# Designs tried in a protein design chat: VH-VL binders against q9vpl3. Part 72

Target 1, 224 residues: q9vpl3
Amino acid sequence: RGKINIQRPKAPHYERARVVAVTQPKYPELPKAKSCFKTRAERTQQQQENPYNEIIAREVRNWLDHSRLVAFFHLSSITADDIFRVRVQLHKQNLHLKSYGSKIIEQAVKNTRYEAIVPLFHSNHCIVFSPDPEKTAALLRIVRRVPQMVLLGGIVEETMLSRNQLVAYAQMPGLHAVQAQLVQTLSQAPGHLIQQLQAHQNSFVQVLDVHAKNQMNEETPKST

## First folded at step 3 (VH-VL)

Design n27 (framework fv_ontamalimab)
Fold by ESMFold2-Fast, scan of step 3:
Structure n27 (fold): chain C 224 residues (1-224), chain A 121 residues (1-121), chain B 112 residues (1-112)
Amino acid sequence: as target 1 above (224 residues)
Amino acid sequence: QVQLVQSGAEVKKPGASVKVSCKASGYTFTDYGINWVRQAPGQGLEWMGWISWYSGDTNYAQKVQGRVTMTADTSTSTAYMDLRSLRSDDTAVYYCARDYSEFLTGAFDIWGQGTTVTVSS
Amino acid sequence: DIVMTQTPLSLSVTPGQPASISCKSSQSLLYSDGKTYLYWYLQKPGQPPQLLIYEVSNRFSGVPDRFSGSGSGTDFTLKISRVEAEDVGIYYCMQSIYLPWTFGQGTKVEIK
């Protein structure tokens, strides 16, 4: 009964594996080394107690550490075929769409400067990673065609940005130096960033509630 | 084409060590777990262990614990199994195998061709 | 460790006739996620094993429809509806619900 299966895959897992296998980039950086002070017994025990979650949490931390662009999205109900098309389009721009559970995100960012992002992931979400922050404009152009993905905010050059700040960054199609200066300017009030991201998320939830109510009160049958 | 290509056959004396390589091509191997499975002459399949690329953790079968080290090199897309203090009962064909998906599923869809390791005096 | 027991250990089949292999586990392979972590592999002479069936009954890509898997808990069956010459080899069941991963002892399938 208490024995742990490290895999813990779900039925949706095989569908996600198919998508990942087609669009997955080669990762240039190795994951951070495991502590050299741990004995083999301690490592085996740790793996048995929380093996799958720890493995994936390290994957998330590795993506965060090696991406100069990270964008957070609320993800509404979307078909596997639709998300696959989005993932392919993003991959062509070196943008990597990933989805992780909130507990995994919490484990990945615990005791880091990004711990404050955990509340953003209380609902369905996805994250887009890229080593290239100049691709922010391409990212926003692609997701504008995907109403199920709603931008919450992101991290550019290790600086947390609200949705509006990330949009402003995307509108600057200049050289890296110019974009870096914009990030510096936009990040003048870091203490209020989390509040702004949380407020946006709460406002979005309210908008979705109103939208759902309107759809409930009217039918939109399939045409012809 | 997705494939795993292993190093050539080895003949070792008892007490020696052997290092078997497994080179991946046709996919992003760093996103998949690498398992090692051996088969003694005329015997069935025996799981040796796996390496988790993202965590850097390994898990080894009890019979080889303390004598085996599994590593991987992303720059060459190559995984390694180093087995020390060889005994006659380590004589086997050693296979590397990829999990079916980027998660550790235990379903191995791609296998290397096998490396014969013979331990004899 | 979970022990996987296969029966029979060997069988000889006339081409076109059906074959059935049983696999029994010492513990249930059903996990709390609702999945059963049982797999079937075929090792043809001189070749590495190849995946036939994953999660009890799902046929892997490229595997002919004459192969089917069934079972639950601790009792599993692999069936070949019409055995062909290319099906000769040793069949293994495997569990990956708990470490260490373990295989059955293998069933040798020969053609008469």
Scores: ipSAE 0.000, ipTM 0.398, lowest interface PAE 21.0, mean pLDDT 75

Design n28 (framework fv_ontamalimab)
Fold by ESMFold2-Fast, scan of step 3:
Structure n28 (fold): chain C 224 residues (1-224), chain A 120 residues (1-120), chain B 112 residues (1-112)
Amino acid sequence: as target 1 above (224 residues)
Amino acid sequence: QVQLVQSGAEVKKPGASVKVSCKASGYTFTDYGINWVRQAPGQGLEWMGWISWYSGDTNYAQKVQGRVTMTADTSTSTAYMDLRSLRSDDTAVYYCARGDLYTESYFDYWGQGTTVTVSS
Amino acid sequence: DIVMTQTPLSLSVTPGQPASISCKSSQSLLYSDGKTYLYWYLQKPGQPPQLLIYEVSNRFSGVPDRFSGSGSGTDFTLKISRVEAEDVGIYYCMQSIYLPWTFGQGTKVEIK
């Protein structure tokens, strides 16, 4: 009963709110004549960003600890508006789309059973969290409409699953016991599972390339 | 019951613009989007794009990108398709159709169609 | 874009006889969720299209059981076990696995 609120875990609520308030950009539109000041300021802030990485990493670890469903995606170029739309549809299903830098993910999973997932995040990525593993089917239906998001694998009930294993879980109608048994049956030693995820990542690079080509073929040059 | 009612027939000259409306009723508007599909005389169906009731999100087919704008007004339950710089090959019957843009995108209910004729 | 190809383009059927329409996609319509995103529509003369079959084989509400869909991957078939006068029209297959949504060119079914 009383499942954990994924959007607002009991602690560290205040730390996350504080970090969001500090890190959220409030800058006015920059005049072209002063673009060099923005670049310099951004470089300086980047050098001083390290302390906040640890705070965000703790937030990521909290999401991982309190989510029974975690799905990893490769993310190709997508507009802010488009990703917002995806977030809205996911949120209706209690699915929470988050994007974090690779260094933050590495810090979050360091010294955990999941540290081997770091290679999945060498390029653009995003993660979907949910307290409800039964939402895996809804997740896959929604993401199907977003060719920029390519499923790499996930974690269900604290067990790492490849893309195919996660799809198999989503297709299983039945009792929770049957679904839990499937997760355990599909799981493998971490080394073998990581090899499968890395193989899928390489295959998804190929798939992503095909999708990118299809999207480019649809692009119409802007005409005046 | 679900109904989609479209505006009346339009006759335009090349270079003009046309705005077709689609008034929806009988369902929860935030759960669905509106697709626009056209059919030239004697030809098949061609998807033009979609818009979400919830967010105003749009996606347009390549062939009309840059000439089309789709909008939705949830307060009046009406979706609009505005097509600019009309050409003779834009002569078609334009349909609106309900679809769930992100989960299941089959078109379960359709409007009656709006005939747009472009001739000089 | 995914190309949808229908065969035949025209079909004349004696009332009460079966009809079969084929649809071939240029790419697999099977997605990682195990669903196949193929749909069949019927456009009767002077009317908008109406949904007949969703996800390959599921009849939409109110669609008679004489209509059935089958297929997998890239090859799909719509069958009408006994064609009736009300079944006259143009049949379209559609894919909705990836944007843009694309339709087949249509198959005209008439009774003779």
Scores: ipSAE 0.006, ipTM 0.458, lowest interface PAE 10.4, mean pLDDT 76

Design n29 (framework fv_ontamalimab)
Fold by ESMFold2-Fast, scan of step 3:
Structure n29 (fold): chain C 224 residues (1-224), chain A 123 residues (1-123), chain B 112 residues (1-112)
Amino acid sequence: as target 1 above (224 residues)
Amino acid sequence: QVQLVQSGAEVKKPGASVKVSCKASGYTFTDYGINWVRQAPGQGLEWMGWISWYSGDTNYAQKVQGRVTMTADTSTSTAYMDLRSLRSDDTAVYYCARSEYDILSGPEYFQHWGQGTTVTVSS
Amino acid sequence: DIVMTQTPLSLSVTPGQPASISCKSSQSLLYSDGKTYLYWYLQKPGQPPQLLIYEVSNRFSGVPDRFSGSGSGTDFTLKISRVEAEDVGIYYCMQSIYLPWTFGQGTKVEIK
């Protein structure tokens, strides 16, 4: 069940990360009125008047505003225990894994320069936040061992980066000046970045197909 | 001091099964994976598969897929490799080796190896 | 699967002389975390393999300074500056960037 803490800390403690993983926040249930017809306008008004959605969207905006590193992932089926272990390992590096509904993300980024990322979240997803962009390499090392999490792209120092650009950033030396110059060099117009992110989503589908075939081949060898 | 101690040599007939054990000590075993690597007489090293001490997740090499099962008993710190439908080309020395690979992170290489278990398949 | 190819397959070396072993991978072993997942092992007669070099160029604890690893991407080299009697055995390279983990076919090093 859980409940949103409006004054959520920027860098949650290990114990808090575990609590969040166990008791994921949920929207309040509307009073049950199963027998009553609602017009489209009435349903739209009811959704607009849900203050809990706005509170969660505000939390997402706070994470975006206070994080110098944001990474977006597609999330395949994963056990609660496995995702908890990933959260623990990430938290040790000041990396905070969060999962929000697509509608909430849309509401959070609406009318911002990040609105273009909304299509990335129409599938199962999760986001990693950090105030420290130098942790990008640590993030990718941890996620490499989690095949259920596939990198789609991210935001570094308020600059939107494709998967390949974020990977390039992670490989740079830990010198602030060099990393800043790389971000500038890799920077792309929003339209071009969207095209790259969409291309990576298409590539991700192919990667999942290859992975599924490899798993099948490992269980039942096939003759060519 | 890390130790991996394997069970003794086995002689089996074609079509039989063999179960090799690997008992770990001297470290927090749940933080690591156990790999199985075999070596046929006069041949090179061949990776057979991996199992996590913590999750029990496994990954097997395609060549032995469908014939191998790897298990781990955390209460006795012992990993097992069960290979079925033995053929003459399964004759090899079987090693267990600790990898630094798991969800808690670490390098992905084999620092520590068991002494090896000779499995001979003959009629 | 990533194929690891070693050359030469065998070499005989005079004590005190250098030796060099090449390892080539069918795909790049550099991962997005900046690490290259290449390792070198030595198997002495009658013993299990032992780790010599991890992540291309890092000597494992207790490995003599005469061993060095180098390379990037798909092309790697293990060098022994002065081969000694205790260095005889079969050397293997290994990749662990993707499952299944794979070894080179091995290079036998022997003394003349």
Scores: ipSAE 0.000, ipTM 0.435, lowest interface PAE 12.6, mean pLDDT 76

Design n3 (framework fv_ontamalimab)
Fold by ESMFold2-Fast, scan of step 3:
Structure n3 (fold): chain C 224 residues (1-224), chain A 121 residues (1-121), chain B 112 residues (1-112)
Amino acid sequence: as target 1 above (224 residues)
Amino acid sequence: QVQLVQSGAEVKKPGASVKVSCKASGYTFTDYGINWVRQAPGQGLEWMGWISWYSGDTNYAQKVQGRVTMTADTSTSTAYMDLRSLRSDDTAVYYCAREVYDSTGLPFDYWGQGTTVTVSS
Amino acid sequence: DIVMTQTPLSLSVTPGQPASISCKSSQSLLYSDGKTYLYWYLQKPGQPPQLLIYEVSNRFSGVPDRFSGSGSGTDFTLKISRVEAEDVGIYYCMQSIYLPWTFGQGTKVEIK
């Protein structure tokens, strides 16, 4: 007999346990004895930071610092069973779906390179992390089958990208130098560099834009 | 006082594996990641990879991807680098160095003393 | 990968005289947060490297004020106002804006 890690005996314990171990952090519980030192009145009078919030914030910072691909999604109403299936598919591609409260995200990224992402988390959200930016195409292929997840944008090689820029990046597999150039060009505000590149590579950029938009639609044939 | 203490020198044959340890003291181990950097004789510094103790997340340099595994043990505040299928060009001094995940963003702020790994045929 | 290039590769200095080391990156180290992710390290003979300067111009704890860093974008300089015997070693610049972290090839500083 093996050791049972989950409460539901009929669930596929191997796949479930693996996903839970990879996607859910385990936090220590506060000792009951120590939590009784302060009276209820003292606790309500003084504001106390939750120590677990800082632990979770450190985890978020670690994921952001050590993931070369980060994608941000709005999450509409979705069943627990459906999100679990998506999480399993993503995990098989070394894509790690995480969900954190907006306050924790703000705490994690305040005064860091990533502070600009805070506005993306005003409503229901989830984040996908990966050490491999080549997995962007696989990510978008999986998510296109999940209408409840709407791509907002992301970070590739620590460069902030809008939804359309991230989709365009996904269309350039295996060309690291060209992908890096595209990321730098697309991440800039409309200006001189983009205008110069448009003059020389207009047809190429238009083809990428059309293919990127087609990639985001369920009815459009997939890029093999 | 922050200190990273590494295991002793090792001599290995080609095809063998080596496991280098890095024991941390003087700070909260879980607040920092550990980088591994190597230096071949007379050469410069080469980044090997990184591990976050807290998340267990790792990232490895392409040159050693598939041959290296980095782990951490919080009960002993010790990080490990396991490098397999050793070749003569893996002969180097291997350093561990911590990384700060706060507003300062300090990589490699404190280093271990180094572990000499010699691969001889 | 970002390539870091240092000049000169070797520098011999009379004690008490100034020294200057340049570092150039293959792409900008300025991130959208307004910070520049450039660092300087010193490796003394027989010792591990030690952090000298972080984010272009900030001295790390315990680093003497004779060390200063400057630069922007892709061009950076480390200056030592008065070189002392304890400053002998190999100096490395490093970028942490994008993985993998990459170092310059090193500049050896010796006393004449």
Scores: ipSAE 0.000, ipTM 0.404, lowest interface PAE 17.8, mean pLDDT 74

Design n30 (framework fv_cemiplimab)
Fold by ESMFold2-Fast, scan of step 3:
Structure n30 (fold): chain C 224 residues (1-224), chain A 120 residues (1-120), chain B 107 residues (1-107)
Amino acid sequence: as target 1 above (224 residues)
Amino acid sequence: EVQLLESGGVLVQPGGSLRLSCAASGFTFSDYWMTWVRQAPGKGLEWVSGISGDSSYTYFADSVKGRFTISRDNSKNTLYLQMNSLKGEDTAVYYCARHYESGYLDFDYWGQGTLVTVSS
Amino acid sequence: DIQMTQSPSSLSASVGDSITITCRASQSIRSYLNWYQQKPGKAPNLLIYAASSLQSGVPSRFSGSGSGTDFTLTIRTLQPEDFATYYCQQSYRYPLTFGPGTVVDFR
């Protein structure tokens, strides 16, 4: 939007940050300007630290930081026309479909508690972001008509949810309901825990699976 | 119930080496991340290092990077911290703790701690 | 690294008082903030995770709030066993970092 009659508190902070970035000293030393004399280790390090990938990784972190709903999907073969139609339908509901390379996602979530999601992205994938967690029901209705997109799980209000938990959330009115569901899941009868174990196989989802199995082993002293 | 027991803390000369152990019981050890947190006498808590259930991921605080290594033996339900090139600043009670990889709970169970003193 | 600060560094209170401890992060950590209680000579104990979720077995007089950079721990109707040191901890990025601690002493 353009200028308005009231001062924008963040404008001075943004300009200050830009000035600091511009005035920061450069790390490269004049003696090391000759790239042909770099060691193999130095060349490997420079190759791994691609500035373009860092820019895209920062974009992914921005989406993760500003989205209250993040849904992860496996994406089977789909035409450009079909995915465009899905993207348009999602956009109307303030749902943003994004696809990033697995290396970029790994770089974005490295050294964060989300690093466990990396194995989900070693095959064809896509992610849907939204600032509005109430759109979970709309997301599921749209994706139900797209068999090429398979829901794997997600993050709602900074809480990691399995596919079944995300489906349950779609039917609940708000944040208190999500927290109640998580508490109930941890205290559920053995049947519920077994269903949860059977639903999950990847590293991200397996943490809940493994914990549930340990809870079963505590009740019945059997090792697996 | 869940129990974590640290051992190995002793008096060591500066520049020396020491290995700490943390014995776990009451849960499936390989399913949890493990961490070391230290506390210097009269000071606050400082996170030192963490390791994933399968040892594929390890993390270190900058103050110990290059000097300490973290490892685990899931067959023995034991976590280790190998400390090399010890400094006076490494004097602390070292705690081991567990947490979930998915982030639902962090450091829900702690050991009693083992005191490491680095002094001449 | 994400730096954590706590205020106050210490406070004196009486049984029955209501107290508030503040924790601030140097950058947004969303809701990835935990609170711990430590009594002299003992290991820390988890009180609150995810900024506002009460750990099982912890009395309801403890509560947490906040998101982003500013967080608070509130203890209603302070009990004798609550005289301890309290730490906040961010779990958003490695390296994990703790606040410097707040000592709650008997007045």
Scores: ipSAE 0.005, ipTM 0.451, lowest interface PAE 13.5, mean pLDDT 75

Design n31 (framework fv_cemiplimab)
Fold by ESMFold2-Fast, scan of step 3:
Structure n31 (fold): chain C 224 residues (1-224), chain A 122 residues (1-122), chain B 107 residues (1-107)
Amino acid sequence: as target 1 above (224 residues)
Amino acid sequence: EVQLLESGGVLVQPGGSLRLSCAASGFTFSDYWMTWVRQAPGKGLEWVSGISGDSSYTYFADSVKGRFTISRDNSKNTLYLQMNSLKGEDTAVYYCAKDVEYSGFDYAFDIWGQGTLVTVSS
Amino acid sequence: DIQMTQSPSSLSASVGDSITITCRASQSIRSYLNWYQQKPGKAPNLLIYAASSLQSGVPSRFSGSGSGTDFTLTIRTLQPEDFATYYCQQSYRYPLTFGPGTVVDFR
């Protein structure tokens, strides 16, 4: 099954004359074949990328590689003093709050098992890292008092968890083995976990956008 | 039971094209990352390509980038590998395999097909 | 790309022996390493994932250990069905890469 009658469409005579008249001396418009290889111009552009980004991307990869707990948050407007106080409180529990640009996150996780998290960082965000997954409960207790930070999800013991799964994990603070078993049980649930994390973030952003159009109020946004 | 069945392997001339298919049964196909792994006669295993459950992410080995395309049809429980500009080096048994985890975070392959032989020769 | 190497390339053993196969990555891959068994003319079979987690249905005589760049597969009390080729595979970065394989033959 196909279209046999017209496979090579012809341009109108008027259109062809117009193209010749306006592009004849200056516009080469050579047909470009799509290639898997970057052109010299594209490589030069790539090389001109901010060198600072690669250095910071290495830092992000190091944090991801050495942390057994990683939590992702949407971050609303917050004062320097307030975020400093939150950082100090988290640091006492060996929880490290970091903020990186979305392009740096992309560069850090590109070609890794975590590349799918990139869409989470297309809005204002921050990440909390810890080598100790038992600190998940402490993290959630601290963040409950910081309305500017909205939990999107996380990674516990190399397993990606939604917001609800991470909350469930935090409610079982017993023996480490029991928590590990819970993570395995929760992570085996069928579904698109990355899509669920993305949808939660998008829903929150949509709520903020809708409210802004109807006279924004700081206490208005809901998150679930 | 959980099964994967490859098809499409034939003799093809250098520069030719071929599409391989992998029929899946016994599991929720759309929930799992799927991969193609090949093995040249008398050689070891070489990973070729992988695709996420919703097709949002695709990855390729450097040797096949720009020549091969991976795709899936979740309504038919079928994985595809479109191979273009075939070379003698592409001669191998091609295996279809399923990631062991929902959502694909282990990238370990617990179920494999029987393989389909692709021969690129004049 | 992450290069994988295995030692030895081949090994001769007798039923009842305990054997060790080593896998090395060209850079740290944390614990993202899997082990496969392949018999002639058959598809590979997953033995171990995440460096040390035994796949369901695989006999307990198989065990994996290691992290970073150095990994080991141990088979205790070799059985006749264990004579096969064994491959390691890193799952840390794309492209995914396999080791060259270790052939375990009768002595």
Scores: ipSAE 0.006, ipTM 0.473, lowest interface PAE 12.3, mean pLDDT 76

Design n32 (framework fv_cemiplimab)
Fold by ESMFold2-Fast, scan of step 3:
Structure n32 (fold): chain C 224 residues (1-224), chain A 121 residues (1-121), chain B 107 residues (1-107)
Amino acid sequence: as target 1 above (224 residues)
Amino acid sequence: EVQLLESGGVLVQPGGSLRLSCAASGFTFSDYWMTWVRQAPGKGLEWVSGISGDSSYTYFADSVKGRFTISRDNSKNTLYLQMNSLKGEDTAVYYCARDLFGDSEYYFDYWGQGTLVTVSS
Amino acid sequence: DIQMTQSPSSLSASVGDSITITCRASQSIRSYLNWYQQKPGKAPNLLIYAASSLQSGVPSRFSGSGSGTDFTLTIRTLQPEDFATYYCQQSYRYPLTFGPGTVVDFR
């Protein structure tokens, strides 16, 4: 009937879609993209995937499949020396700090239940992986010393947790079975994942809004 | 009680089109993902399509991609499956089911009784 | 696509027997596996979700185990109402896929 099919991202919930739209860059880089549609370059890349990106995406999938602990962070400006020191401290606890481009993460989680996390990676980000969920407390202790890393949320024993839920999990030492039961209890309500991701996104949007306002207020007046 | 009631299954000729409906009651329809699952006579279950609560996400099985469209009207608590370019292989009982989108709980907890679609002659 | 296989394809058992049905995924699906029961002429019914969690209202004789690629459904002390077809289903990646089913018949 002559209508062009809308190629918008598939969002799980109206409120989450609205938050994601707000967090996306308002002024896209050239060539200018129509926000409701993929650019020609994006469409071409979607149809013909880069083989290099697919290899790295497979690596990311292996990290996700192997790890019982995955934590997502927003990463503010940090020196190479400082981030190296953080990596060393994390590695001593079998925690692996990785950074991947948004497109690679999108390919890695495409067609999985985790596709909804892609919007979290539209800004500077990093991910910490570990095969040991008992290391969650050690992770949070180390990150407390790094103000440039802001915890957004994570996945523990295949369950997606908000920042607050992940913190709660870390504060409850105990038997592995008790910890697994706690994770299940924290996450069992229908629709809870969408609510958690929305709350997480709203918190991140608020942080970005404050940062933007601080930058605006710091600017010297153009004229009097 | 949660109830799902499918309708629209009829005999249709190959190449024809048909729209199935699923009327939902007993729960907040817009809070749940919904799915269509079909079963050919004497065969197993085949997932067909799924849709998010706000219709922003839709997914399809490879066998129906490009021919079928899933949609919903949350004001009427109704799920739809628009089937185009029907083939003999599309002959099946079509079930509507509620898809739980929880933190680690992803399953079909309530199913309708099904509606038979026959594609022949 | 993730392909699901079940073994055996059919099983004959008597009331009081314990039976085991195996489901395998072509790729790791973690614990995103569900088990459904379908009686002749009726819609499927959810038995187990997340590989091992028993759905409310389902008898305790049903149990599930496994993770990654290998999963098992066990029915202890088989009852007359348990003669049905059982399907596993992965919920990890789209498109969602079901196993081919295991028919449990009585001798």
Scores: ipSAE 0.006, ipTM 0.488, lowest interface PAE 12.1, mean pLDDT 77

Design n33 (framework fv_cemiplimab)
Fold by ESMFold2-Fast, scan of step 3:
Structure n33 (fold): chain C 224 residues (1-224), chain A 121 residues (1-121), chain B 107 residues (1-107)
Amino acid sequence: as target 1 above (224 residues)
Amino acid sequence: EVQLLESGGVLVQPGGSLRLSCAASGFTFSDYWMTWVRQAPGKGLEWVSGISGDSSYTYFADSVKGRFTISRDNSKNTLYLQMNSLKGEDTAVYYCAKEYSDSLYFGMDVWGQGTLVTVSS
Amino acid sequence: DIQMTQSPSSLSASVGDSITITCRASQSIRSYLNWYQQKPGKAPNLLIYAASSLQSGVPSRFSGSGSGTDFTLTIRTLQPEDFATYYCQQSYRYPLTFGPGTVVDFR
């Protein structure tokens, strides 16, 4: 509140009355009741219109557009320190580990070739991007030592590969012609690649569920 | 033997509705995206609609959005195109095609013989 | 939507000629371009996918090249069965779009 505002009441009241009369016809009546509550639908709508989400979705699209290697992982609970160490190791090989919310990924791939991958990202996940598909072997060597990261599959040279196909690609000789030949051969597999990637994610979750249930405290019958 | 066979093309009045069917055989139908492509007499090819193997994703050309729906019955190996509010400009031979894919597809490698839809009085 | 254009709209050629058809996309589609051949009264046939990959069973006289926005289909030593209409098609974004076609007629 400034000094000018404090001294404003000293102005003649006559002009104020004139201003009120002039502005009345141009002042539409607004609802008098203010809602202090917002519905879940209103919150969801605000979130979907969030400019922040659009910026991040554009970032994801740029990574997809400029990467010749994209690998998808299920990410189990891992400490910030451990994931940071993994990021550093990957970065040395020009491999970029990113994590994005499933809604942002959906926005990024909407109306593109990649929209079908969205179901892979419903739970904890991370993605590794690289402009260099020859780094697939280095990627797999690094993540072999990180049990919290489970490979689901990936995209190499614009070709979607299952876990097993990506492992096979990594084991190829370093000749570019041979790598292109393998990608072409593997890429003749039909659309069940997406189903295979989803099945691997679901199988992993199912195995963890069974293990968790088996490790739960149960009523154990005593020997007779 | 991989085959696609369309059916359902008939003469329909403007504003009418029609459902096209495409019977697939010789491959695992549920593994593949399927598409409808049309061609008006003496004109070029126009992509109409596509559907994923599990029906989770469907796409449409702007000219048919809101009027056409695509669906599939994997237990019957059959693809459908439901066409509503038909216009004269929808007159075309409608082709059913299979995508061959890993990236998510290479192209439309198997096509049916087409079924003619005529929208006229 | 991605707009596709082809040049020329039609061309006349003789058996034994080598011909080139050009396709242009309104924005970059990387290598997500297919080429199809269609004969009158018949369904289209896939010739080339991923801009340059020859479909199984297609004669080696057909070849494709290009990336981004500019693509070409080349037919070496035209045979009588090659007189047809050729279409390019982008598979990069939905909705999928075809070029207007190039008619290859006997001279």
Scores: ipSAE 0.054, ipTM 0.574, lowest interface PAE 7.1, mean pLDDT 78

